# Miniprotein binders against q6w4x9r395to579, part 193

Target 1, 185 residues: q6w4x9r395to579
Amino acid sequence: GHCSLEGGSFVTTFDARPYRFHGTCTYILLQSPQLPEDGALMAVYDKSGVSHSETSLVAVVYLSRQDKIVISQDEVVTNNGEAKWLPYKTRNITVFRQTSTHLQMATSFGLELVVQLRPIFQAYVTVGPQFRGQTRGLCGNFNGDTTDDFTTSMGIAEGTASLFVDSWRAGNCPAALERETDPCS
Short names: E, the ipSAE of ESMFold2; O, the ipSAE of OpenDDE; V2, 0.75 times the mean of E and O plus 0.25 times the DockQ between their complexes.

## First folded at step 14 (miniprotein)

Design sf5
Fold by OpenDDE base, second read of step 15:
Structure sf5 (fold): chain B 185 residues (1-185), chain A 91 residues (1-91)
Amino acid sequence: as target 1 above (185 residues)
Amino acid sequence: GSEELFERAKELIDRALEAAERGDFEEAKRLLDEAFKLIEELARRGADEELIEELREAAKLVRYAIEAGNPKLIRVVRWLLVVVWWEVDRR
């Protein structure tokens, strides 16, 4: 399964359903029992301009009981608030520079993350087949059915992206918006 | 009690970051130092070790942001704290 966060406000689920939202919060991108130590992948969005439609992905966070890894445009921060020299390796996670503009987080448990740092901060999530039907979050449920990708954290299927996205907020943040604006915004 | 100290520590960490966001790094450091003191007090009282460690990590993240003085990093840490508090609350 491949999930992408592109263009600042666009998401394509594991089931290849595209949608757009504008929000300034941290969202659960991927939860699964297949992730060890209650692991979760999260996406951090913030304002990039003055209008509500000017939002962008600013960081990706992997969080578990054992590991906290933040990949942002300028820094890779891990446990204890330390910036690490790459490559960085833990028990089952490795973060390294793939190219001059791309970082990769490789894991031993079937999760891969590629982050484009420039010119636009974008993220690409890949999960193995063992994750089929066992994923939750903004990346969807990876069951081959696009019609139920907007399943909320409470297990309710929503018809709009905004309510779906809001259900996966990791904190108390403003409501997400669905605006038909310039795809580059 | 320990619960009050825990909440106060969280508040101090948040306020430290807010000070950093305003560019008041001296105040940020002061607040953060106080937070660390409370964290150690919690440890001394035998509070939940895992939760204490989460507080320590949060405080260290804020410290890193303060020391770096990078507004972008500070913003990232702000939202990271949201995640950390979320994790703490679900434990």
Scores: ipSAE 0.169, ipTM 0.574, lowest interface PAE 2.6, mean pLDDT 89
Fold by ESMFold2-Fast, scan of step 14:
Structure sf5 (fold): chain B 185 residues (1-185), chain A 91 residues (1-91)
Amino acid sequence: as target 1 above (185 residues)
Amino acid sequence: GSEELFERAKELIDRALEAAERGDFEEAKRLLDEAFKLIEELARRGADEELIEELREAAKLVRYAIEAGNPKLIRVVRWLLVVVWWEVDRR
């Protein structure tokens, strides 16, 4: 299955449901029992430098008990906060430069991440068939049914993307539904 | 109590990163040193080892940001620190 994070704030789930949101936070992109050592993939969104009203992907994080790997729009790769030279290898993960504008994170456990660095920071997630029906987060549940793709962290199927996205925040951040206008401005 | 020391250590780590973000590495180091002292005190008092390890991880991330002095790496540590505190809150 394939999930994409494109054009700043567009997401297409593993079941091919497209949606868009406005938010500044770290979000859980993918959680699954198939990921080793409580692994999770996360996406960091922040305000776009081009437009004050838009938000965009600025980093992707792979988190486990042993690793905190960050790939950022600044073209740095870190593990546990420490900068790494490419290719960077751990027991189960290799991060390398696939092309002049793309990095790839390959794993031994059926997860692949490709990050476009330029001209726009974008991410593409591929998971093997063992993940079918066993994923949670912004990329959806990969069960072949788009009806419940907006299943929140509480297990509730929502009709709106904003409530779904808010449930997957990994940080104390403003809600996606929050108005940007200061009432006293 | 140990809960008060935990919140104090967290506050010092947060303030150290804020100082590093401003380029005030002397103040960042001072605040981080104080945080490490409180973490050691928590360990001596027999506080939850899981929470002590989370504090140590947070402090090490900030220490690396200070040592590197690179704004790109300081941004990475900002994002990671948010996640570390989120994990602490969910445990």
Scores: ipSAE 0.748, ipTM 0.876, lowest interface PAE 0.7, mean pLDDT 85

Design sf6
Fold by ESMFold2-Fast, scan of step 14:
Structure sf6 (fold): chain B 185 residues (1-185), chain A 91 residues (1-91)
Amino acid sequence: as target 1 above (185 residues)
Amino acid sequence: GSEELFERAKELIDRALEAAERGDFEEAKRLLDEAFKLIEELARRGADEELIEELREAAKLVRYAIEAGNPKLIRIVRWLLTVVWWEVDRR
């Protein structure tokens, strides 16, 4: 399955449900019992550099008991706060430059992350079939049903993106604002 | 006393990162040294090992920010420290 974080504030879940939000926080993107050592993928959103008061993806974090890997829009890669030169390898994770504008984090446990650095910072998450029905977070539950893609951290399916997004905050941050996914709707 | 010492250690770590964000690395190091002393005192008093591990992780992150002196790395540590404190608060 595939989940994408594009255009600053757009998200498409593993079940292909699109949504948009405005928020300045670190959010849980993906949690699953299939991730080793209580692993989680997180996304950091902050205010956009333009005058439109928009927010955008600024970093992606993979966090587990042993690793705190950050890939930032500034092309800095750290683990546990220390800068790492690429390619960077751990036992189960390799971070490397895929192209001049893309970094990739490959894992041995069925998770792959590709980050576009330029012209706009974006992230693409791929998970293997073992994750079906076993994911939680902004990328949805990967169960083949889009009607419950806004399942909150408390296990409740919401009809709106803002309550869903707020339930996945990993920080003391302001509440997210909803944004229209399709202006023609 | 464990709760008071925990809050003091957390406050010192936060203040150390704030000093580093301002470029005041001398003050950041001083505050961080005080935090490490309180963390070891909490360990001697038999405080919860999970809480001690979280404080040590937080202090190490700030130490790396101070050693690097790079605003981009300091920003990354700010994001990570926020997540660490959020995890602690939700226990």
Scores: ipSAE 0.710, ipTM 0.853, lowest interface PAE 0.8, mean pLDDT 84

Design sf7
Fold by OpenDDE base, second read of step 15:
Structure sf7 (fold): chain B 185 residues (1-185), chain A 91 residues (1-91)
Amino acid sequence: as target 1 above (185 residues)
Amino acid sequence: GSEELFERAKELIDRALEAAERGDFEEAKRLLDEAFKLIEELARRGADEELIEELREAAKYVREAIEAGNPKLIRVVRWLLTVVWWEVDRR
């Protein structure tokens, strides 16, 4: 399964359902029992301009009982908040520079993350087949059915992206907006 | 009680980071020191060890940000705290 966060506000689920939202919160991208130690992948969105529609992905966070890794445009911070030099390796996670503009987080448990740092901060999540039907979050449920990708954290299928996205907030923040605005915003 | 102390510790950690964001590192350190004291008090009272550890980690993140004085790191730590609080709240 491949999930992408592109263009600042666009998401394509594991089931290849595209949608757009504007929010300035941290959201759960991926939860799964296949992730060890209550692992979760999260996306941090922030305001990139003056309008509410000017939002963008600014960081990706992997959180578990053992590891806390933040990948942002300029920093890679782990566990106790220290900026680490790459490559960084734990027992089952490796973060390294893939190219001059891309970082990669490789894992031993079937999760891969590629982050494009520039010109636009974008993220690409890949999960193995063992994750099929066992994922939750903004990346969807990876069951081959696009019609139920907007399943909320409470297990309710929503028809709109905004309510779906809001259900996966990791904190208190403004409600997500569905605006048809400039795709570059 | 312990619950009040826990919430106060969280608040102090948040305020410490806010002070750091403003460049007031003296105040940040003061607030953070107080947070650590509360964390230790929680430990003394036998509060949940896992939750206490999360508070300690959060406080350490802020400490690193304060010590570095790096706005970029401070921003990242803010994001980290959001995630940590989420983890704490779901336990």
Scores: ipSAE 0.279, ipTM 0.661, lowest interface PAE 1.9, mean pLDDT 89
Fold by ESMFold2-Fast, scan of step 14:
Structure sf7 (fold): chain B 185 residues (1-185), chain A 91 residues (1-91)
Amino acid sequence: as target 1 above (185 residues)
Amino acid sequence: GSEELFERAKELIDRALEAAERGDFEEAKRLLDEAFKLIEELARRGADEELIEELREAAKYVREAIEAGNPKLIRVVRWLLTVVWWEVDRR
């Protein structure tokens, strides 16, 4: 399955449900028992560098009991707070430069992350079939049904993206605002 | 009590990061020194070892980013502290 974080504020879930939001927080993007050592993927959103009232993806964090890997819009890769030269390899994870504008995090456990650094920071998450029905977070539940893709951290299916997104905050942050797709974009 | 010392250490670490973000590295280092003293006091009192390790990890992130002299790493530490405190809150 494929989940994307694109265009600054757009998300498409593993079940292909698109939505967008306006938020300034770290959010749980993916949690699953299929991730080793209590692993989770998080997405950091912050205000746009242009003085619009918009927010965009600025970093992706993979955490587990052993690793806290950050890949940032500033082209910094860290693990446990230490800057790393690429390619960077751990027991189960390799981070490397795929192209001049893309970094890839490959894993041995069926998770792949590709980030576009320029012209706009974007992320693409791929998970293997073992993750079907076993995911939680902003990328949805990967159960083949888009009607419950806004399932909150409390297990409640919501009709609005903003309530769904707020339930996945990893911190004390302001509530996110739901944003409609611009018909011209 | 131990809970009060934990909250004080967390507060000192958060304030150290805020000082570093403003470029006030002297204040940041002073606050970190106080945080490390409280963390060692918690350890001497037999506080939860996993909780102490979370505090040490957070303080280490702030210290190492300041020592590296790279503002981009200071920004990364803001997000790492959010993750550490989220993990603590989930216990």
Scores: ipSAE 0.746, ipTM 0.875, lowest interface PAE 0.8, mean pLDDT 85

Design sf8
Fold by ESMFold2-Fast, scan of step 14:
Structure sf8 (fold): chain B 185 residues (1-185), chain A 91 residues (1-91)
Amino acid sequence: as target 1 above (185 residues)
Amino acid sequence: GSEELFERAKELIDRALEAAERGDFEEAKRLLDEAFKLIEELARRGADEELIEELREAAKLVREAIEYGNPKLIRVVRWLLTVVWWEVDRR
C-alpha cells in the first residue's frame, strides 16, 4: 500500500482517501505491530515560510527503541540527534540519495519512505502486504474500506479530518483546522 | 518528591533549548548543568531507570544542539525533544 503527503498539507491514505488540514505539530503517520522495536513513522508540520495561514510538512521521523531518524526539508538527516552522512546504514535501515532531489529510507521490515526535497518537501510511504489491516495513524488503517479511514487513536471513526488528525498528535499542540481539498489536485 | 524534581529537570532542559534557539549558548550550558544535577538527584532517590535515561537523552539532544550551533540541527532537536517528552508522558 501507498500513502502520500504532498503539496504541503495534503494526505492520501493507504486506502486512497484524500484530505488536508492546517496544523503545527508532530503527528503519528504510521503505527503497526509489524514495525520492530515499537516503531512508528511521524510527520512534522509547521507554518509555511511565506504564508502565516498555511502549514506544510517540514520533516519525517522514524522512531523505535533503537533509532530516532529525522529527515528534514533542509536536507538534514540525523539519528538520535547526530547528523549523518549519506548513505547512512543501520542493521535494518538504509538512508540514501535516490536522485538529486529525492532521499530514500529503505528497511528490511516492509516499510519504504521516499522524500522529495525540491521544489516542495513531500513524502511517499510504501508498506508491504503484511501491513494490511494492521496500520493506524494519519495514513489510515489499510483495510480496503475508505469510510473508516478517519479512525482516531481512540478507535472511533470520525466524519471530519480535523478530529481525526488531532487524535494523532504526538505532543501538546494547537487543534488542527480542516481544509478544503484543492480542486486542482 | 520525585515528580517535582522530574518536572524541574524537564523545565531546565526546555529552557536550555530555548536559550540555544536564541544563540545564548552560555546560558544554555548553565541550564543543562543544573538539569544534570537534578537528574543525578533523581537517580540517587531511586527514580525509575528508564525515566532517568529519557531525561539524559533529552539533555544530550540539547547538548548536541549547543555543540554544533547549526540552526538546522537546533530545529531538528526541537522536534525530537517534543517526541521524547511525548514518549515519557505515555509511559
Scores: ipSAE 0.623, ipTM 0.807, lowest interface PAE 1.1, mean pLDDT 83

Design sf9
Fold by ESMFold2-Fast, scan of step 14:
Structure sf9 (fold): chain B 185 residues (1-185), chain A 91 residues (1-91)
Amino acid sequence: as target 1 above (185 residues)
Amino acid sequence: GSEELFERAKELIDRALEAAERGDFEEAKRLLDEAFKLIEELARRGADEELIEELRYAAKLVREAIEAGNPKLIRVVYWLLTVVMWEVDRR
């Protein structure tokens, strides 16, 4: 399945449900028992450099017991807070420059992350079929049904994005304000 | 009790990183030194070993970011620290 974080504040889940939010926090994108060492993928949103009333993706974090990898919009890649030269390889993870504007994190466990650095920082998450119905977070539950894509961290399926997004905050930050958009407009 | 000291240690680490972000490395080092002393006091009082290890890890992240002196790295460590502290609070 494929999940995307685009245009600063737009998200499309693994089941292809689009939504938008307005928040400045770190959020859990993906948790799954298929990720080794209690792994999780997280997204950091901050105030937009273009518009003060908008927020944008500024970093992606892969967190596990052994690895704490951050990939930032400034092309800084760290593991456990230490800056790394690319290509950077661990036992199960490789981070490398795919193109002049894209970095890729490839794994041995069915997760792939591609980040676009320019013109706008964006992220694309790909997971293998073993993740079907076994994901949780902003990218949804990957069960083939979009009606429960807004399942909160408490296991409640919401009809709107605002409570869903707030339930996946990984920090003491203000509640996200959902900006309703029509994907066809 | 120990929870009050733990919250103080977290506060000192956060303040050290904020001082570093502002370019005040002398203040950052002073706050970080105070945090390390408090972490050792928590360890001496028999606080949970996993909790002590997380605090030491957080303090190490800030110390190394200060030593590198790179503003982009300091920003990255701020985001990582937020996640590390959130994980600790959930235990």
Scores: ipSAE 0.631, ipTM 0.803, lowest interface PAE 0.9, mean pLDDT 82

## First folded at step 15 (miniprotein)

Design ef1 (at its last look DockQ between E and O 0.44; V2 from the best seeds 0.00; counts 0 for: pae E 9.6 > 1.5, pTM E .793 < .8)
Fold by OpenDDE base, look of step 15:
Structure ef1 (fold): chain B 185 residues (1-185), chain A 82 residues (1-82)
Amino acid sequence: as target 1 above (185 residues)
Amino acid sequence: STTRLRIEFRDISEEQAKKVERIIRFEAEKSGVDVEFEYHDGRLTVEARGSPYAIEWFLYIVKIRLWWELEGVTIYVIKVES
């Protein structure tokens, strides 16, 4: 399965459903029991301009019980807040420079991430066939059916992207954090 | 400054609550967040206190860690900064 985050606000799910959203939060891209140590891949979006529609991907985060690997638009790679030199390798993850403009995070558990640094910060997620039907998040559920890709964190299929995307927020949203909210929505 | 976070889990079994408590305690300790738990009649209430950064991180990780553990459970989060 291939999921892409392109053009600042465009997402194409594992099932190849394209959609657009504007948000300035951290979102779960991929959560799956196939990811070890409660791992999840997340995307950080922020304002890129003055208008509300000017949002862009600014970082990709892989978070597990052991690691918090952040690849940011400024090409800084950190793990648990500490800057790391490339290539950087953990037990089952390797982050390295693929090209002058691309970084790659390779794993031993069927997840691959390619991050395009320039001219636009973009991300490309690849998961192995073992992930079929077992993924959640903005990248969808990887079951070959595009009509249910907008399944919320609560398991509700939405017709539009807005509620779907909001359901996958992973914190760092002032508006959401400053009021009573359902963390699963 | 200190931030107070309340997480309420509704329609949660006692067994689930114990599991959630274990996970949250672990993450709270790692994040430098103080936590208190109360379970009563299908409701688990978690009170968390810490720095704004610690609480944000704590909430962040808890949401991820509990994602597949709480099917059928409704979760409410209240954050109060002071």
Scores: ipSAE 0.020, ipTM 0.224, lowest interface PAE 7.1, mean pLDDT 88
Fold by ESMFold2, look of step 15:
Structure ef1 (fold): chain B 185 residues (1-185), chain A 82 residues (1-82)
Amino acid sequence: as target 1 above (185 residues)
Amino acid sequence: STTRLRIEFRDISEEQAKKVERIIRFEAEKSGVDVEFEYHDGRLTVEARGSPYAIEWFLYIVKIRLWWELEGVTIYVIKVES
């Protein structure tokens, strides 16, 4: 399955459902029991310089109980806050420069991430067939049915991308200084 | 700095609340987050305190682990204070 995060805050799910959103936050892109150590892939969005309301991808984060690997638009790769020289390897993850403009994170557990650094920061997520029906987050549920790809963190299938995306906020965002409510409220 | 977080689960049975509390206590310990629980009339309230990073991780993992446990339960983050 393939999920993409492209310029203009466009997302295409594993089931090929496209949508767009704007927000300045960290969002859960992909979570699955197939990821070891409670792993998740996250996307960080911040303001773009074009419009005061528009946002763009600025980092991708793989987070687990063992690792917090950050690949940012400044081309620095860190794990648990420490900058790493590429290629960088752990027991089950390798991060390396694929081309002058692309970095790749390859894993032994069926997740692959390709990050385009230039001309604009974009990300492409690939998961193996063992992930079918077992994903959640901004990349959808990978069940072959686009109608429920907007399933919120509360398990509610939404018709609008905005409520769906907001439910997958994962951290201390500017809006995290305010009360969060049920995505449907 | 220290962040305080309040989470409220509404329309939750006592049995569900016990399971949720066990999950949250386990994850709070691993995240370095201090938690207190109150359950009253179908409402479980969790007050959590920790560093901003610990709270961020804690929220992430709690949401992930509770995805499969929630039926008819509404989760609110009532207040986040620095």
Scores: ipSAE 0.011, ipTM 0.277, lowest interface PAE 9.6, mean pLDDT 76
ESMFold2 (binder alone), look of step 15: mean pLDDT 79; pTM 0.795

Design ef10 (at its last look DockQ between E and O 0.66; V2 from the best seeds 0.00; counts 0 for: pae E 6.7 > 1.5)
Fold by OpenDDE base, look of step 15:
Structure ef10 (fold): chain B 185 residues (1-185), chain A 82 residues (1-82)
Amino acid sequence: as target 1 above (185 residues)
Amino acid sequence: STTRLRIEFRDISEEQAKKVERIIRFEARKSGVDVEFEYHDGRLTVEARGTPYAIEWFLYIVKIRLWWELDGVEIYVIKVES
């Protein structure tokens, strides 16, 4: 499964459902029992301009009971608050520079993350087939059905992205704004 | 079906406890979980009640929130019963 966070406010789920939102919070992208140590991948969004519609991804966070790995737009990588030099390796996670503009987080448990640093901070999440039907968060449920991708944290299928996105907030933040825009535009 | 969850925070200041309480209350309301708090001498006890699914999610999201916002706070899940 491939999930992408592009263009500052566009998301494409594992099931290839595109949607757009504007929020300034931390959101759970991926939660799954397949992730060890209660692991979860999260996205941090913040204001990128004056208007409410000017929001962008500013960091990606992998959080578990063992690690709190943050990849920020300024290319700083931290674990548990400490800056780390690349390549950085933990027990089952490696963060390294893939290209001049891309960082990669590789894992031993079927999760891959590629972060594009420039010109736009973007993230690409890949999970193995073992994750099918077992994912939750903004990246959807990876079950091959796009119609139920907007399932909230409480298991309620929503028709629009706003309540869906808000349900996956990992903080006390304002409600996200939904806009129906083609990600290819 | 109803599940009861008991969480303890040890060696936590009153100020930290208030922050934890705010976070937990927010998530509890969002997940439809009833919560009660007791703070005494550096220990915060949280009693939560809800459906099995609600409690499972509640516990998870609380951990996530606390990991993010309160470094160094240890969570002790004392009891889960249905």
Scores: ipSAE 0.244, ipTM 0.644, lowest interface PAE 2.0, mean pLDDT 90
Fold by ESMFold2, look of step 15:
Structure ef10 (fold): chain B 185 residues (1-185), chain A 82 residues (1-82)
Amino acid sequence: as target 1 above (185 residues)
Amino acid sequence: STTRLRIEFRDISEEQAKKVERIIRFEARKSGVDVEFEYHDGRLTVEARGTPYAIEWFLYIVKIRLWWELDGVEIYVIKVES
């Protein structure tokens, strides 16, 4: 399965559902029981400078009980806060320079991340078939059906990208929607 | 069905406990999990109730945020009852 993070906060899910959002937060991109040691892949977005509402990807983070690997737009790779020379290996993760413009994180557990550094910071996530139906986050649930790819952190399928994206925030950041729901129910 | 989860934090200050509580309340609301807190003598205890799905995600996302936002705070999962 393939999930992409491109341009002005465009996302294409594992089930090929495209959407766009505007947000300045850290979001859960992919979580799955197939990732060892409570692993998750996260995406960090910030203002792009194109317009006051436009946002873009500035870092991708792999976090588990063992590792906090950050790949940022400044081309520095850290683990647990310390800069690492490439290629960088752990027991089950290798980060290396694929080309002059691309870095790759390869793993033994079926996750692959390719980060395009130039001309635009973008990310491409590939997961093996063992992940089918077992993913959560901005990349969707990988079940072959685009109608429920907007499943929130509460397990509720939403019809709008903004509500879905807001549910996957990893911090106390402003919601993508400006106004709260009317109190009448 | 309903799952109950008990989490404990040890050797944390009252100020750290307030920060942990804020994070946990936020994520509990988003995850559909009910939580109760008790702080005594450097120990913060959290009782959480929700569906198995919600509890799994809640525990996970709380761990993520604590790793990201706080230093030196360790989570002990004391008991999980279904």
Scores: ipSAE 0.014, ipTM 0.377, lowest interface PAE 6.7, mean pLDDT 79
ESMFold2 (binder alone), look of step 15: mean pLDDT 80; pTM 0.793

Design ef11 (at its last look DockQ between E and O 0.88; V2 from the best seeds 0.61)
Fold by ESMFold2, look of step 15:
Structure ef11 (fold): chain B 185 residues (1-185), chain A 82 residues (1-82)
Amino acid sequence: as target 1 above (185 residues)
Amino acid sequence: STTRLRIEFRDISEEQAKKVEDIIRFEAEKSGVDVEFEYHDGRLTVEARGSPYAIEWFLYMVKIRLWWELEGVTIYVIKVES
């Protein structure tokens, strides 16, 4: 399954449902029991444009009991707050420079992350078939049905992206509706 | 049905407890979980009540947020009862 975070704050879920949102927060992108050590992939969005309402992806974070890997738009990779030279390897995770503009995080548990650093900071998430029906977050539930991809953290299918996105916040941050800006999807 | 969750934090200052409470209140509101706090002598106790699903997700998000945002704070799950 493939999930993408592209310029203009566009997201395409594992079930190929596109949507857009603007928010300044950290969000749960992917959580699954297939990720070891209570793992989650998170996405960080911040202000990016001339308009006060525009936001874009600024970092992708893999967090577990063992690791806090941050890949940020400033091209620094850290684990638990310490900058790492690439290639960087743990028992189950390898982060390396794929090209001059792309980084890759490969894992032994079926998660792959490719981050485009330039010209626009973007991320591409790939998960193996063992994740089918077992994911939660902004990338959707990977159940083969686009009609419920806007399922909130409480298991409620919503008709709008804003309520869905706000439920996946991982920080004390304003909801998208508090900024009076609705995502386009 | 309603699940009751009791968690606590030990040997934390009032300042640390306030930061923990801010995280927990936010996650409780998102999850539809009712919470009550008691801080006494370096111990923060939290009683949480909600559906089994809401309590499980609430606890997961609290752990994630504490691990991501704070240092020197350890969560102890004391009891999960229906």
Scores: ipSAE 0.640, ipTM 0.845, lowest interface PAE 1.3, mean pLDDT 87
Fold by OpenDDE base, look of step 15:
Structure ef11 (fold): chain B 185 residues (1-185), chain A 82 residues (1-82)
Amino acid sequence: as target 1 above (185 residues)
Amino acid sequence: STTRLRIEFRDISEEQAKKVEDIIRFEAEKSGVDVEFEYHDGRLTVEARGSPYAIEWFLYMVKIRLWWELEGVTIYVIKVES
């Protein structure tokens, strides 16, 4: 499954459903029992301009009981708040520079993350087939059905992205604005 | 069915307890979980009630939020009844 966060406010789920939202919070992208140590992948969005529609991804966070790995738009990588030199390796996670503009987080448990640093901070999440039907968050549920991708944290399928996105907030933030738009349009 | 969860925070200041309460209340509302708080002498006790699924997700999110926003706070799950 491939999930993408592009263009500052566009998301394409594992099931290839595109949508758009504007929020300035931390959101759960991926939570799954397949992630060890209660692991979750999160996205941090912030204001990129003066209008409410000017929001962008500013960091990606992998959080578990053991690690808090943050990849920020300024190319700083931290674990538990401590800056780390690349390549950085933990027990089952490796963060390294893939190209001049891309960082990669590789794992031993079927999660891969590629972060594009420039010109736009973007993220690409890949999960193995073992994750099928076992994912939750903004990246959807990876079950091959796009119609239920907007399933909230409480298991309620929403028709629009607004309540869906808000349900996956990992902070006390204002409600997100939404517009279902194809990122390629 | 209804699950009851008791969470304790020890050696926590009133100010810190307030922050915890704010986080927990937010997650409780999102999850449809009913919560009650009691703070006494550095100990914050949280009583939560909801469906098994709601309580499970509520607890998970509380842990994530506290880990993210209040580093160093230890959560003690004291009792789960269903």
Scores: ipSAE 0.402, ipTM 0.747, lowest interface PAE 1.3, mean pLDDT 91
ESMFold2 (binder alone), look of step 15: mean pLDDT 82; pTM 0.821

